# VH-VL binders against Endoplasmic reticulum disulfide reductase DNAJC10 (DNAJC10), part 1

Scores and structures below are computed, not measured.

Target 1, 103 residues: Endoplasmic reticulum disulfide reductase DNAJC10 (DNAJC10), of Homo sapiens (Human) (q8ixb1r130to232)
Amino acid sequence: EIITLERREFDAAVNSGELWFVNFYSPGCSHCHDLAPTWRDFAKEVDGLLRIGAVNCGDDRMLCRMKGVNSYPSLFIFRSGMAPVKYHGDRSKESLVSFAMQH
Below, numbering starts at 1 at the first letter of every chain, in headers, positions and changes, except where a header shows other numbers; antibody chains aren't numbered by Kabat.
F, E and O stand for the ipSAE by ESMFold2-Fast, ESMFold2 and OpenDDE, each averaged over both directions (binder to target, target to binder). V2 = 0.75 x the mean of E and O + 0.25 x the DockQ between their complexes.
Where letters were taken out, [cut] stands.
Atom coordinates printed by the task and the answers are left out, and those that the model quotes come from them; centres of patches stay.

## First folded at step 5 (VH-VL; framework fv_mogamulizumab)

Design s10 (from g4b with heavy chain A33G)
Fold by ESMFold2-Fast, scan of step 5:
Structure s10 (fold): chain C 103 residues (1-103), chain A 123 residues (1-123), chain B 112 residues (1-112)
Amino acid sequence: as target 1 above (103 residues)
Amino acid sequence: EVQLVESGGDLVQPGRSLRLSCAASGFTFSSYGMSWVRQAPGKGLEWVATISGSGGSTYYADSVKGRFTISRDNAKNSLYLQMNSLRVEDTALYYCAKEGYDYVWGSDAFDIWGQGTLVTVSS
Amino acid sequence: DVLMTQSPLSLPVTPGEPASISCRSSQSLLHSTGYNYLEWYLQKPGQSPQLLIYLGSNRASGVPDRFSGSGSGTDFTLKISRVEAEDVGVYYCMQALETPYTFGQGTKVEIK
């Protein structure tokens, strides 16, 4: 399940103690549209192993600005007690799964 | 024609409540964040509150947090500010403002402002 | 909170002369995107504020090219190359990097 995170839900999620992999996207972004089917497939494959979130930066620009997002899509792993880790790999499901399982 | 029209300003005594409304027209209301900005008579501008286009995220100035609530009804193209526990220092002209949009990154600069509605809090 | 400080607070100018207003922030407004989240607004007497400049240096639609914004980080300037009678009013800078959004005190520009 991909959970849409608005400000309050985002703060609760990243402080929950669970591992979160979050997609910061914009509705007008072509690369974000290209990623969407793969992101959905990835979320289904890792269901129950970690939490998958999405932040609509086109709706909540302030949340994305305050989190330092500077490109779309931006994919980050969040874990309480650790600095956020930005994903720099390709947009394949295999790469996303490998990265997630590494953490 | 893009237009914002505020209403609800009145003379009220300290400790009472008041609800302001802003009627929007001429643009896709749900696509833009909205804000309230106030100005005390003869003084400068002070940001009060902001709400995202969907209504899912809200932000408040410390001076009003816990007393004021910003909300919107996208079906009615309307923005609201519920003001509770009013204080004399809340006396101001209250502006409704629309956040702008730039294609690349978005600018939430206040590109359209209403005419304001006057709130006077005095005994 | 980010404190915004303007100078001068009062700026009498002769028509046709240039005018310059300074705005300083207590924290850098430069975001990792490379943009400075600094805006300039003008409030003419008896009117609502209007947007002049966004993201530090971009003129809003309909704003004459005699207005320009410059600066980065903590030090910003609004310049009017030749002031006209219709430019009188109070000018405000505002930071939009983070909440709470904060305004400078305002600079009153008036014709001598």
Scores: ipSAE 0.392, ipTM 0.817, lowest interface PAE 2.5, mean pLDDT 89

Design s11 (from g4b with heavy chain S31D)
Fold by ESMFold2-Fast, scan of step 5:
Structure s11 (fold): chain C 103 residues (1-103), chain A 123 residues (1-123), chain B 112 residues (1-112)
Amino acid sequence: as target 1 above (103 residues)
Amino acid sequence: EVQLVESGGDLVQPGRSLRLSCAASGFTFSDYAMSWVRQAPGKGLEWVATISGSGGSTYYADSVKGRFTISRDNAKNSLYLQMNSLRVEDTALYYCAKEGYDYVWGSDAFDIWGQGTLVTVSS
Amino acid sequence: DVLMTQSPLSLPVTPGEPASISCRSSQSLLHSTGYNYLEWYLQKPGQSPQLLIYLGSNRASGVPDRFSGSGSGTDFTLKISRVEAEDVGVYYCMQALETPYTFGQGTKVEIK
C-alpha cells in the first residue's frame, strides 16, 4: 500500500520507528508517470517489510523544498535517528528491492 | 478560461470577523496550492496565507497567525479566508492567487491572480 | 524573515530606452537544489499583479523577450531592454525560498 503523505503525515512518518521509502513526485512529470507502475509493484512486493509513501510536490512545494528535492521523481529512505538516504539507482523493481533490503 | 473571482470584502469595525471567498474555474483546483496576498491602499504587496492542494498544509504570515484561517472546498472549487479579530492594519485589497508549477523547474510562482476584494477595518 | 529591498523606488523612463531594477535579499535565495527562488511581478495601474519572471531568470508564458532577470544569491536585476508604454506600473520582486514569502517595496516605472 502506498500511503500519500501530506505535511503532518510526513512528519509523523519520518519520526516514527519504522523504515519509510518515499517517492517525491509532481503530477505533470513524465518520468513520475513512467515510474508509477513499477513503484506500485515494488510496494506490493515489500508490503509488511517497510512503509512506502508518496509526497505530491505540486500539492505542497514548501515541504519538498525543505527536503532539498530538486527533480522528480526523487526517492528517499527515512528512518528515525539517521540522515535521509537518496536513491540513485535505476528505476527497476529489482534495484528498488535491493536498495530497500539494505536498510 | 482560467480565472479567480474574490468576494466578501466589506467595511467592518475593529474586533469583528469577515469571511472572504474565491471561486476558481478553468483548472483542476485540487492540484494547486492557493494563496491570499493583500495590498493596503497605496502600499505594496504582502503575503497572507497559503494552503496546499489537498488542504492538508497551511502557512501563515506572523501578523495574521491565530486570527486568520485559510481553507478550501475542492468539491466547490472555492478558497476561503476566515478573518477574526480584525484590526485597522488589516485594511487592504485581498487577492486570491494560484501557485503554478513548472514540471521542469518546480516553480511555485503566483501565475494567476484574481481581481481582489476590498476589506476596510475602521471605527 | 527574509527582507527584500528594491532600488530605485521610482524610475521615470523615456519610451524606447532601457530600464533596470535592483533587488537585494537579506539572505541567499540560492537553494541546495541549485535554483534561486526569486520572482518578479508587474502591477499595471488599476490591475492585479502579473507574473513576469520565476526562478530568477525564467520568463513566464506570454512575457515579451525584452524582459530579462539575472542574478544569484542576494543580488538580482530585472532589465527591460526597450521600455514601451504598456510596461508602466509597479514592479515587485518576491522571495519564495521560505515562508513567510516576502516582497520588495516596489519600483514605479513611468514614462517621462
Scores: ipSAE 0.021, ipTM 0.700, lowest interface PAE 6.9, mean pLDDT 86

Design s12 (from g4b with heavy chain S31Y)
Fold by ESMFold2-Fast, scan of step 5:
Structure s12 (fold): chain C 103 residues (1-103), chain A 123 residues (1-123), chain B 112 residues (1-112)
Amino acid sequence: as target 1 above (103 residues)
Amino acid sequence: EVQLVESGGDLVQPGRSLRLSCAASGFTFSYYAMSWVRQAPGKGLEWVATISGSGGSTYYADSVKGRFTISRDNAKNSLYLQMNSLRVEDTALYYCAKEGYDYVWGSDAFDIWGQGTLVTVSS
Amino acid sequence: DVLMTQSPLSLPVTPGEPASISCRSSQSLLHSTGYNYLEWYLQKPGQSPQLLIYLGSNRASGVPDRFSGSGSGTDFTLKISRVEAEDVGVYYCMQALETPYTFGQGTKVEIK
């Protein structure tokens, strides 16, 4: 499902060679709460096809800053050997699936 | 009311240990990273250590690395600084500070500060 | 480590006059996110520090609009358009781009 990535897990994930789609969020963020149901549904639909992660930036702001995040929610695709790609589309499940499948 | 209250400061001899505490109230403590910042008498501010909201990540200034340990107890809304092998240059007022001013923009600014607790290391 | 340098370190000012404090970093604080990870704090006599400005130019809640932050990369400025008696104290810039977090030396603003 959605894998919570703290520092150790995140470093392992981005160096694994697998494609990861990660939601960087803050627990106090209203836009993050608005996205959460859609993100959960998206994760269920792509289960087994992509690795889906979540990082609580309120928990570890330095981890999020080091990864190029300082606005919430921020959605990024990571793969070893490529620069992270930020998602700029709308917060619909259909748009998230389309973006994920492109990569 | 959002509040941080430090305690534990004392006069100690070089080489001794001391543990500082910070009691937090008025916000969801586990959501936010917490820091210790110190100020030697008549001097400027120096960041000492930061701990993530869950306690899973810690960061230290080079001058205290290996001697100080930052920790937290989220069930008790408390932050700690265990100071070992104290040196005269560790003499300072120690502030507890909360990170995260604007949760929407993710600023890690020190938006709430305690009153500080004085640590004097002298022979 | 990122070195933060403030100037001037002492700033006597006449009430009602403007004041300007410079802060320079040894490396760029402009991150790939487009934000400058630079903050300004004020420590009034006998008090704990308080946040004035975050992310280079954003005023903290309750901070009067006579305070403004500007700059990008390695050169930052805090301006007070009209200094009031309550503004006396030591001003610090801080970089939050990376650990260790580092502060400038502090600028003491005092009334002439």
Scores: ipSAE 0.013, ipTM 0.682, lowest interface PAE 7.9, mean pLDDT 86

Design s13 (from g4b with heavy chain S54R)
Fold by ESMFold2-Fast, scan of step 5:
Structure s13 (fold): chain C 103 residues (1-103), chain A 123 residues (1-123), chain B 112 residues (1-112)
Amino acid sequence: as target 1 above (103 residues)
Amino acid sequence: EVQLVESGGDLVQPGRSLRLSCAASGFTFSSYAMSWVRQAPGKGLEWVATISGRGGSTYYADSVKGRFTISRDNAKNSLYLQMNSLRVEDTALYYCAKEGYDYVWGSDAFDIWGQGTLVTVSS
Amino acid sequence: DVLMTQSPLSLPVTPGEPASISCRSSQSLLHSTGYNYLEWYLQKPGQSPQLLIYLGSNRASGVPDRFSGSGSGTDFTLKISRVEAEDVGVYYCMQALETPYTFGQGTKVEIK
């Protein structure tokens, strides 16, 4: 389950007690299109273990800029009481699962 | 043809309300953030409010926060500005503007502007 | 809020001569991505504003190459290499780094 996060949902998610892994993307981005199938498969595999979200930065550039996101895709883990953690690994499902399970 | 057409401007007394509309055509309306920018007679440009493509995020200038509400109806390709508690200082030509020049990341320039609708607040 | 200051506010030019407009921000517009979130707009008399330059130095589609934007951080310049009659109007810089979006006061370019 990939949850689309607009401003209200995003603020609620990052201030919740839950672990969130969020994909910040832009509709005009080729690398974002390349990632989309893998991100969907990843979300299915980790269903029930953590929350998976997506933010469309093309719709709301200011939200993404305020969160320090201006390149796409950008993947971050959010946990209340901790600074956001940016994912720097490759775009494989195996690497995403490993990173998510580490947290 | 990409076009934005504003309407709803009128002469009103201080303290009253007005609702402005902007009709969009020629592009996928729900994919772009939309803004209102105003210009008082003989003065410069002042940004008023922005709404995200899906309508989930809104941003306002301090001078209008709490009085104005930006909204959109993507099924009707329409943008709105509800203006409450109007002041003489709100007198201006109100422009509807589309953000997101050239569909590239990092660019949220106002690439398309309407012709404006005049709001006059006077006793 | 980011304050945007333009100079000069009035710029009479002779056709064919160059023109230069300065724009200064109260804080840096250079983001960690390497982009400067500064735009330039032209408003011709009685018309709606039109986009000239985005991200500091990129010319919008259809904008003649005699227009150029330069600068970084807090100091930006719009140059017109040879002013033509159709270039008259009010030029505005705008910062898009953060809300509220703020415009400079405007620079009126007119033919002598």
Scores: ipSAE 0.061, ipTM 0.715, lowest interface PAE 5.7, mean pLDDT 86

Design s14 (from g4b with heavy chain S54Y)
Fold by ESMFold2-Fast, scan of step 5:
Structure s14 (fold): chain C 103 residues (1-103), chain A 123 residues (1-123), chain B 112 residues (1-112)
Amino acid sequence: as target 1 above (103 residues)
Amino acid sequence: EVQLVESGGDLVQPGRSLRLSCAASGFTFSSYAMSWVRQAPGKGLEWVATISGYGGSTYYADSVKGRFTISRDNAKNSLYLQMNSLRVEDTALYYCAKEGYDYVWGSDAFDIWGQGTLVTVSS
Amino acid sequence: DVLMTQSPLSLPVTPGEPASISCRSSQSLLHSTGYNYLEWYLQKPGQSPQLLIYLGSNRASGVPDRFSGSGSGTDFTLKISRVEAEDVGVYYCMQALETPYTFGQGTKVEIK
């Protein structure tokens, strides 16, 4: 459900034409750990409506820097032909669902 | 003691293939990105390729994209560079280099370098 | 690609004198995190390159404090407060903000 995206998978995903909501995280990040249960619950809620991805910035810092990630966790919507949209809301499931449905 | 030892450099004709290896010791190999950097005789440094710690992400210089493949075998603490369709301008001393790690974002700095292995491409 | 330009290309120095090397990038190396992804390397004659400075101004382990890096954005400087004989070699700056990683052309520091 939640798809781990390294460079090859990430490039394929954002160029697929599908709507992707991606969590850029770092191992050991306390806020990332705090978000994880909510992110999993969110992914279940929107299953079949959009694609949910995760990028481990600790493994690939270059990918995260190239995408403009300046803090962890950072949540972005990607769709081919559109500029990435960063999520600035709270980390509640309700806020994430509302944002995702706006596309 | 952290150490990187390259091997596989040889004299080859244009159009041929060659595989370079780098043996790593003294650190947790899978925790660090690894790179290949080359230096043509009497010239400056040119970055060739980088591979992430678990090998899922690879990055290449435009001059080698589609011809070279960087890979790693973490069980063997080894880094590789498969070089296909070699050109005279690929002639260089090839270094393997290890990423440093100092901060949350990490330093991509090459904190440890091998001795290099010489690749000569000529007719 | 980010073009890295060093000046001067050749720098003869007398031992004990200061030395300064400039490095300019074609675009800003300052990331939104506040870090400048600029590094300095030294290659002594017949040896592999060695890291001197990372993230613009941080000395690598074992690097003497006579070496310092400064600058932000597109203009960076490596300074050696008092050059010693062991400091001869070719100095390279490198940007690590984005791929492809690119090096400056190198500055050869030699004793007069």
Scores: ipSAE 0.012, ipTM 0.690, lowest interface PAE 8.1, mean pLDDT 86

Design s15 (from g4b with heavy chain G53S)
Fold by ESMFold2-Fast, scan of step 5:
Structure s15 (fold): chain C 103 residues (1-103), chain A 123 residues (1-123), chain B 112 residues (1-112)
Amino acid sequence: as target 1 above (103 residues)
Amino acid sequence: EVQLVESGGDLVQPGRSLRLSCAASGFTFSSYAMSWVRQAPGKGLEWVATISSSGGSTYYADSVKGRFTISRDNAKNSLYLQMNSLRVEDTALYYCAKEGYDYVWGSDAFDIWGQGTLVTVSS
Amino acid sequence: DVLMTQSPLSLPVTPGEPASISCRSSQSLLHSTGYNYLEWYLQKPGQSPQLLIYLGSNRASGVPDRFSGSGSGTDFTLKISRVEAEDVGVYYCMQALETPYTFGQGTKVEIK
């Protein structure tokens, strides 16, 4: 289940103590469109193990700017008390699962 | 063409409420974040609040958080600021401002400003 | 909060001479995108503010090329190469890197 995070939901989520893996995307971004099916499949596979979120940077540029987003899509892991960790791997489901399991 | 027109400013006693409106025309209102910026008489500019293009995210200055609520109605091309528990220090000319979108990473600069509406909070 | 400090606060200028205004931020405004989220606004007497410069150095539409913005990180400058009568007003810098958005105190430019 992919949860759309607006400013209030984002603040609550990253301070909840749960592990969140968040996709910062922009509408019309070709790479974001290419990632979407894999991201949805990834979210299904890890359902119940961690939380999957999405932020529409086209709608909320300030949230994305404050989180240091400099390209689309940008994938980050968030957990309360921990600095955000940016994902630098490939767009395969296997790579996303491995990265999530490390945290 | 592109225009923002504020209304709703008035003389009001401390502790009361007031609602400001901003009517937008000449651009696709639903595509841009909107802000309120105020200026006390003879003083500098102070940012008050910002709302995302869909209305899903809101941001406030600490001085107004919990008292003011920014909202928008994209079907009516209108921006609002509900001001509760007004204080003498809220006395200011209140500007409606549009955040620009020039590039992918955008300036978010206030490229269009309204004329302002005066709010005076006095006993 | 990011504190924005302008200098000078009052700047009398002889027509045709250059003018420079400094703006210092308490934190770096350089984002990971490579952009500095620093803006300059002009408020002419009795008028609403108007945008002059965005992202540190980019002129807004309709702004004369005698205006230029420079700097990076925490130290920024707005320069007017040849001040004209219509340039009179209060100049504000603003950071847009994070909320709350904060403005400098303003620099009043007037003809000497």
Scores: ipSAE 0.429, ipTM 0.864, lowest interface PAE 2.6, mean pLDDT 90

Design s16 (from g4b with heavy chain G53W)
Fold by ESMFold2-Fast, scan of step 5:
Structure s16 (fold): chain C 103 residues (1-103), chain A 123 residues (1-123), chain B 112 residues (1-112)
Amino acid sequence: as target 1 above (103 residues)
Amino acid sequence: EVQLVESGGDLVQPGRSLRLSCAASGFTFSSYAMSWVRQAPGKGLEWVATISWSGGSTYYADSVKGRFTISRDNAKNSLYLQMNSLRVEDTALYYCAKEGYDYVWGSDAFDIWGQGTLVTVSS
Amino acid sequence: DVLMTQSPLSLPVTPGEPASISCRSSQSLLHSTGYNYLEWYLQKPGQSPQLLIYLGSNRASGVPDRFSGSGSGTDFTLKISRVEAEDVGVYYCMQALETPYTFGQGTKVEIK
């Protein structure tokens, strides 16, 4: 399941001790819409292994600024005690799974 | 033609309520965050409130928190500001402004402004 | 709240000469993304404000190249390389790093 995160929920979630892979997106973004089917498939495949989050930067622009998001979509891994890690790979499900499993 | 047209400004007594409207045309209203910015006669600009594209998030200046409510109706391409418990200090020209937030350059700034609607709070 | 301070507040300029306006913030506007969340707006007499500069130094669509924004952190400058008659009005800086968004007091630019 893809969990929509707002500002207060975001900090609690990423500091929970769980591994989170979060998609920061903007409404009207064609690349974000292009990613959506792959992101859903990825979320289904890793269900139970890590938490999948989504942040709508159009709804909470300030949260996205605070988290260092300057382009859309931006994909980051978060875990308590670690610096956030930005994903720079391609948008394939296989690449996303590989990246998630490395962390 | 891209336009923002404000209405609803009036002369009103302290303690009363007033609702401002902003009608948008010429762009995809539902895709952008919208804001209200005010300017008291002869004074500078003061940001009042912002609402996200969906209406899911709202932000307010400290001076209006608890009294003003920003809302939108995307089906009608309209932005609103419900102003309760009005004070003399709320007297200003109220501007509707669009936040830039699109693919081309991802601007976060107020790129389109309406002409304003005057609110005068006086006894 | 982030306090925005402009100087000068009144700036008479001879046409064709350069003009500079300073804007200072009470805290850094430089985000970890490398962007400064500082904007400049111009309000011509009797008109609505219009965007000139966003993210510190980027000119908005349609803004002439004689306008430039510079600076980082807490000290920012708007420069007009050669002032023209249509440039008269009140100039405002604004921080958009955090809510509440705050404006400077405004700088009135006049000819002569």
Scores: ipSAE 0.007, ipTM 0.644, lowest interface PAE 10.3, mean pLDDT 85

Design s17 (from g4b with heavy chain G55R)
Fold by ESMFold2-Fast, scan of step 5:
Structure s17 (fold): chain C 103 residues (1-103), chain A 123 residues (1-123), chain B 112 residues (1-112)
Amino acid sequence: as target 1 above (103 residues)
Amino acid sequence: EVQLVESGGDLVQPGRSLRLSCAASGFTFSSYAMSWVRQAPGKGLEWVATISGSRGSTYYADSVKGRFTISRDNAKNSLYLQMNSLRVEDTALYYCAKEGYDYVWGSDAFDIWGQGTLVTVSS
Amino acid sequence: DVLMTQSPLSLPVTPGEPASISCRSSQSLLHSTGYNYLEWYLQKPGQSPQLLIYLGSNRASGVPDRFSGSGSGTDFTLKISRVEAEDVGVYYCMQALETPYTFGQGTKVEIK
């Protein structure tokens, strides 16, 4: 399941000890709309293996800016005790799965 | 300018319901999370509920979960608090508050507060 | 829930003297971004609360520079360098790191 994270849930989620893969998006972003179907399919495939989150930067601009999000979509892996890792690969399901499984 | 005006406070008996309203003006209402914060007579501040801007995600204090419902109508620039199964302990001045301190990248801070509306629950 | 504890609860001050209020949280309020999600509010008699400090140390617009916030993690301080008559009221700290948002019990600042 894709869990929508607002600032109040974000820190608790990423510091929970579970691996989180988070999509920071904006409602007006065409690339975000293009990614959405693939992101949903990816979340379904990795269900139970890691947590999938989404942050609406239109609703929580401070959270997004504080995370250094200056373009949309921005995809990051979070885990307690490690620095966030930004995903720079192809936005295909295969590439997302490979990246997630390496962490 | 920027204002929040609460209404709906009244004297009600335990077990009854009451709906509070907050009219917002002077800012882009839909862009900000809105909250209700209450203060019992002579007591401190207690956060009651928050609703996010566009998605409308809701959060509640444990003391009101299942009894109170926060909602908003962005087209009317209005915030609401539906209070069911009222208890004597719900007696308080209820404040409407806006989150998001500044336009650049604010905080969850309550930068704008209304004047409050008094709810008295007594038999 | 994050418990917020203030000290002292009552603070009589002579005008022109400094004042200091402590706020402690049961859990760290330090976010991964380096910010502390701790706020200070002032409620003057008969008035709505007003924001003084956000993100631990940032002064809200229109707040005099005699007010300052400091601290990190679980221990925070609000200082007033020279208390003026209009500073009387109840001061509250609040954590905004996670819901439920929680306030300290309040510190009443009075003129001696």
Scores: ipSAE 0.000, ipTM 0.571, lowest interface PAE 14.0, mean pLDDT 84

Design s18 (from g4b with heavy chain S57T)
Fold by ESMFold2-Fast, scan of step 5:
Structure s18 (fold): chain C 103 residues (1-103), chain A 123 residues (1-123), chain B 112 residues (1-112)
Amino acid sequence: as target 1 above (103 residues)
Amino acid sequence: EVQLVESGGDLVQPGRSLRLSCAASGFTFSSYAMSWVRQAPGKGLEWVATISGSGGTTYYADSVKGRFTISRDNAKNSLYLQMNSLRVEDTALYYCAKEGYDYVWGSDAFDIWGQGTLVTVSS
Amino acid sequence: DVLMTQSPLSLPVTPGEPASISCRSSQSLLHSTGYNYLEWYLQKPGQSPQLLIYLGSNRASGVPDRFSGSGSGTDFTLKISRVEAEDVGVYYCMQALETPYTFGQGTKVEIK
């Protein structure tokens, strides 16, 4: 399940001790729309292994500024006590699964 | 096509309440944060409040905290500002503004503004 | 709160000449994203404000090339390479790094 994270939920979730893989997107972004089907398939494949989140940066620009998002989509892994890790691979399901499983 | 239209401005006495509305059209209203920005006659711009696209998060200027409430009805494509305990200093033209994204590379700015609605607080 | 200070507050310009407006912030607007969260708005007489520049130096759609934004951290400049009659109005800088969003006092550009 892909969980939509707004400010309150985001801070609580990423500091919960669970592993989160989060997609920061903007509603007018064509590349974000291109990613969406793959992100849904990815979330289904890793269901139960880690938490999958989504943040609409058009919803709350302050949240995305605070998290260092400078382009859309931006994909990050969050772990309590660790610096966020940005995903730089291609946006295939196979690459996303491989990256997630490394953490 | 893309448009913001404010309404509800009026002449009111100090201590009274007033509710402003902003009708949005031509874009996916629920996907964007919305703001109120005011301008006193002959003065500069002052940001008043912002509400997230979902309505789950709100931000306020210190001058209006506890007196004003920003809200939205995404089903009606409408933004509101409930103004309580009005002061003479609240006299201003109130603008509704959309936080922007230009469909490819977004603007993190107030890209669309309404015409404004005048609020006069006077005895 | 981040204080935004503009100078000059009044700028009479001869048509065709360049104009430059300064905006200083009490805190750095440069974030780890690499962006400066500074915006410039123009309010023409009797009109609503309109966006000119976002993220410090990016021109908004429809804004002529004669407008440019520059600077980083706490010191920013809006330049108009050749002022035209349609450019008269009040120019405002705004920081969007953190709430409350704050505007400069405004700079009135008028033709001499």
Scores: ipSAE 0.267, ipTM 0.792, lowest interface PAE 3.2, mean pLDDT 87

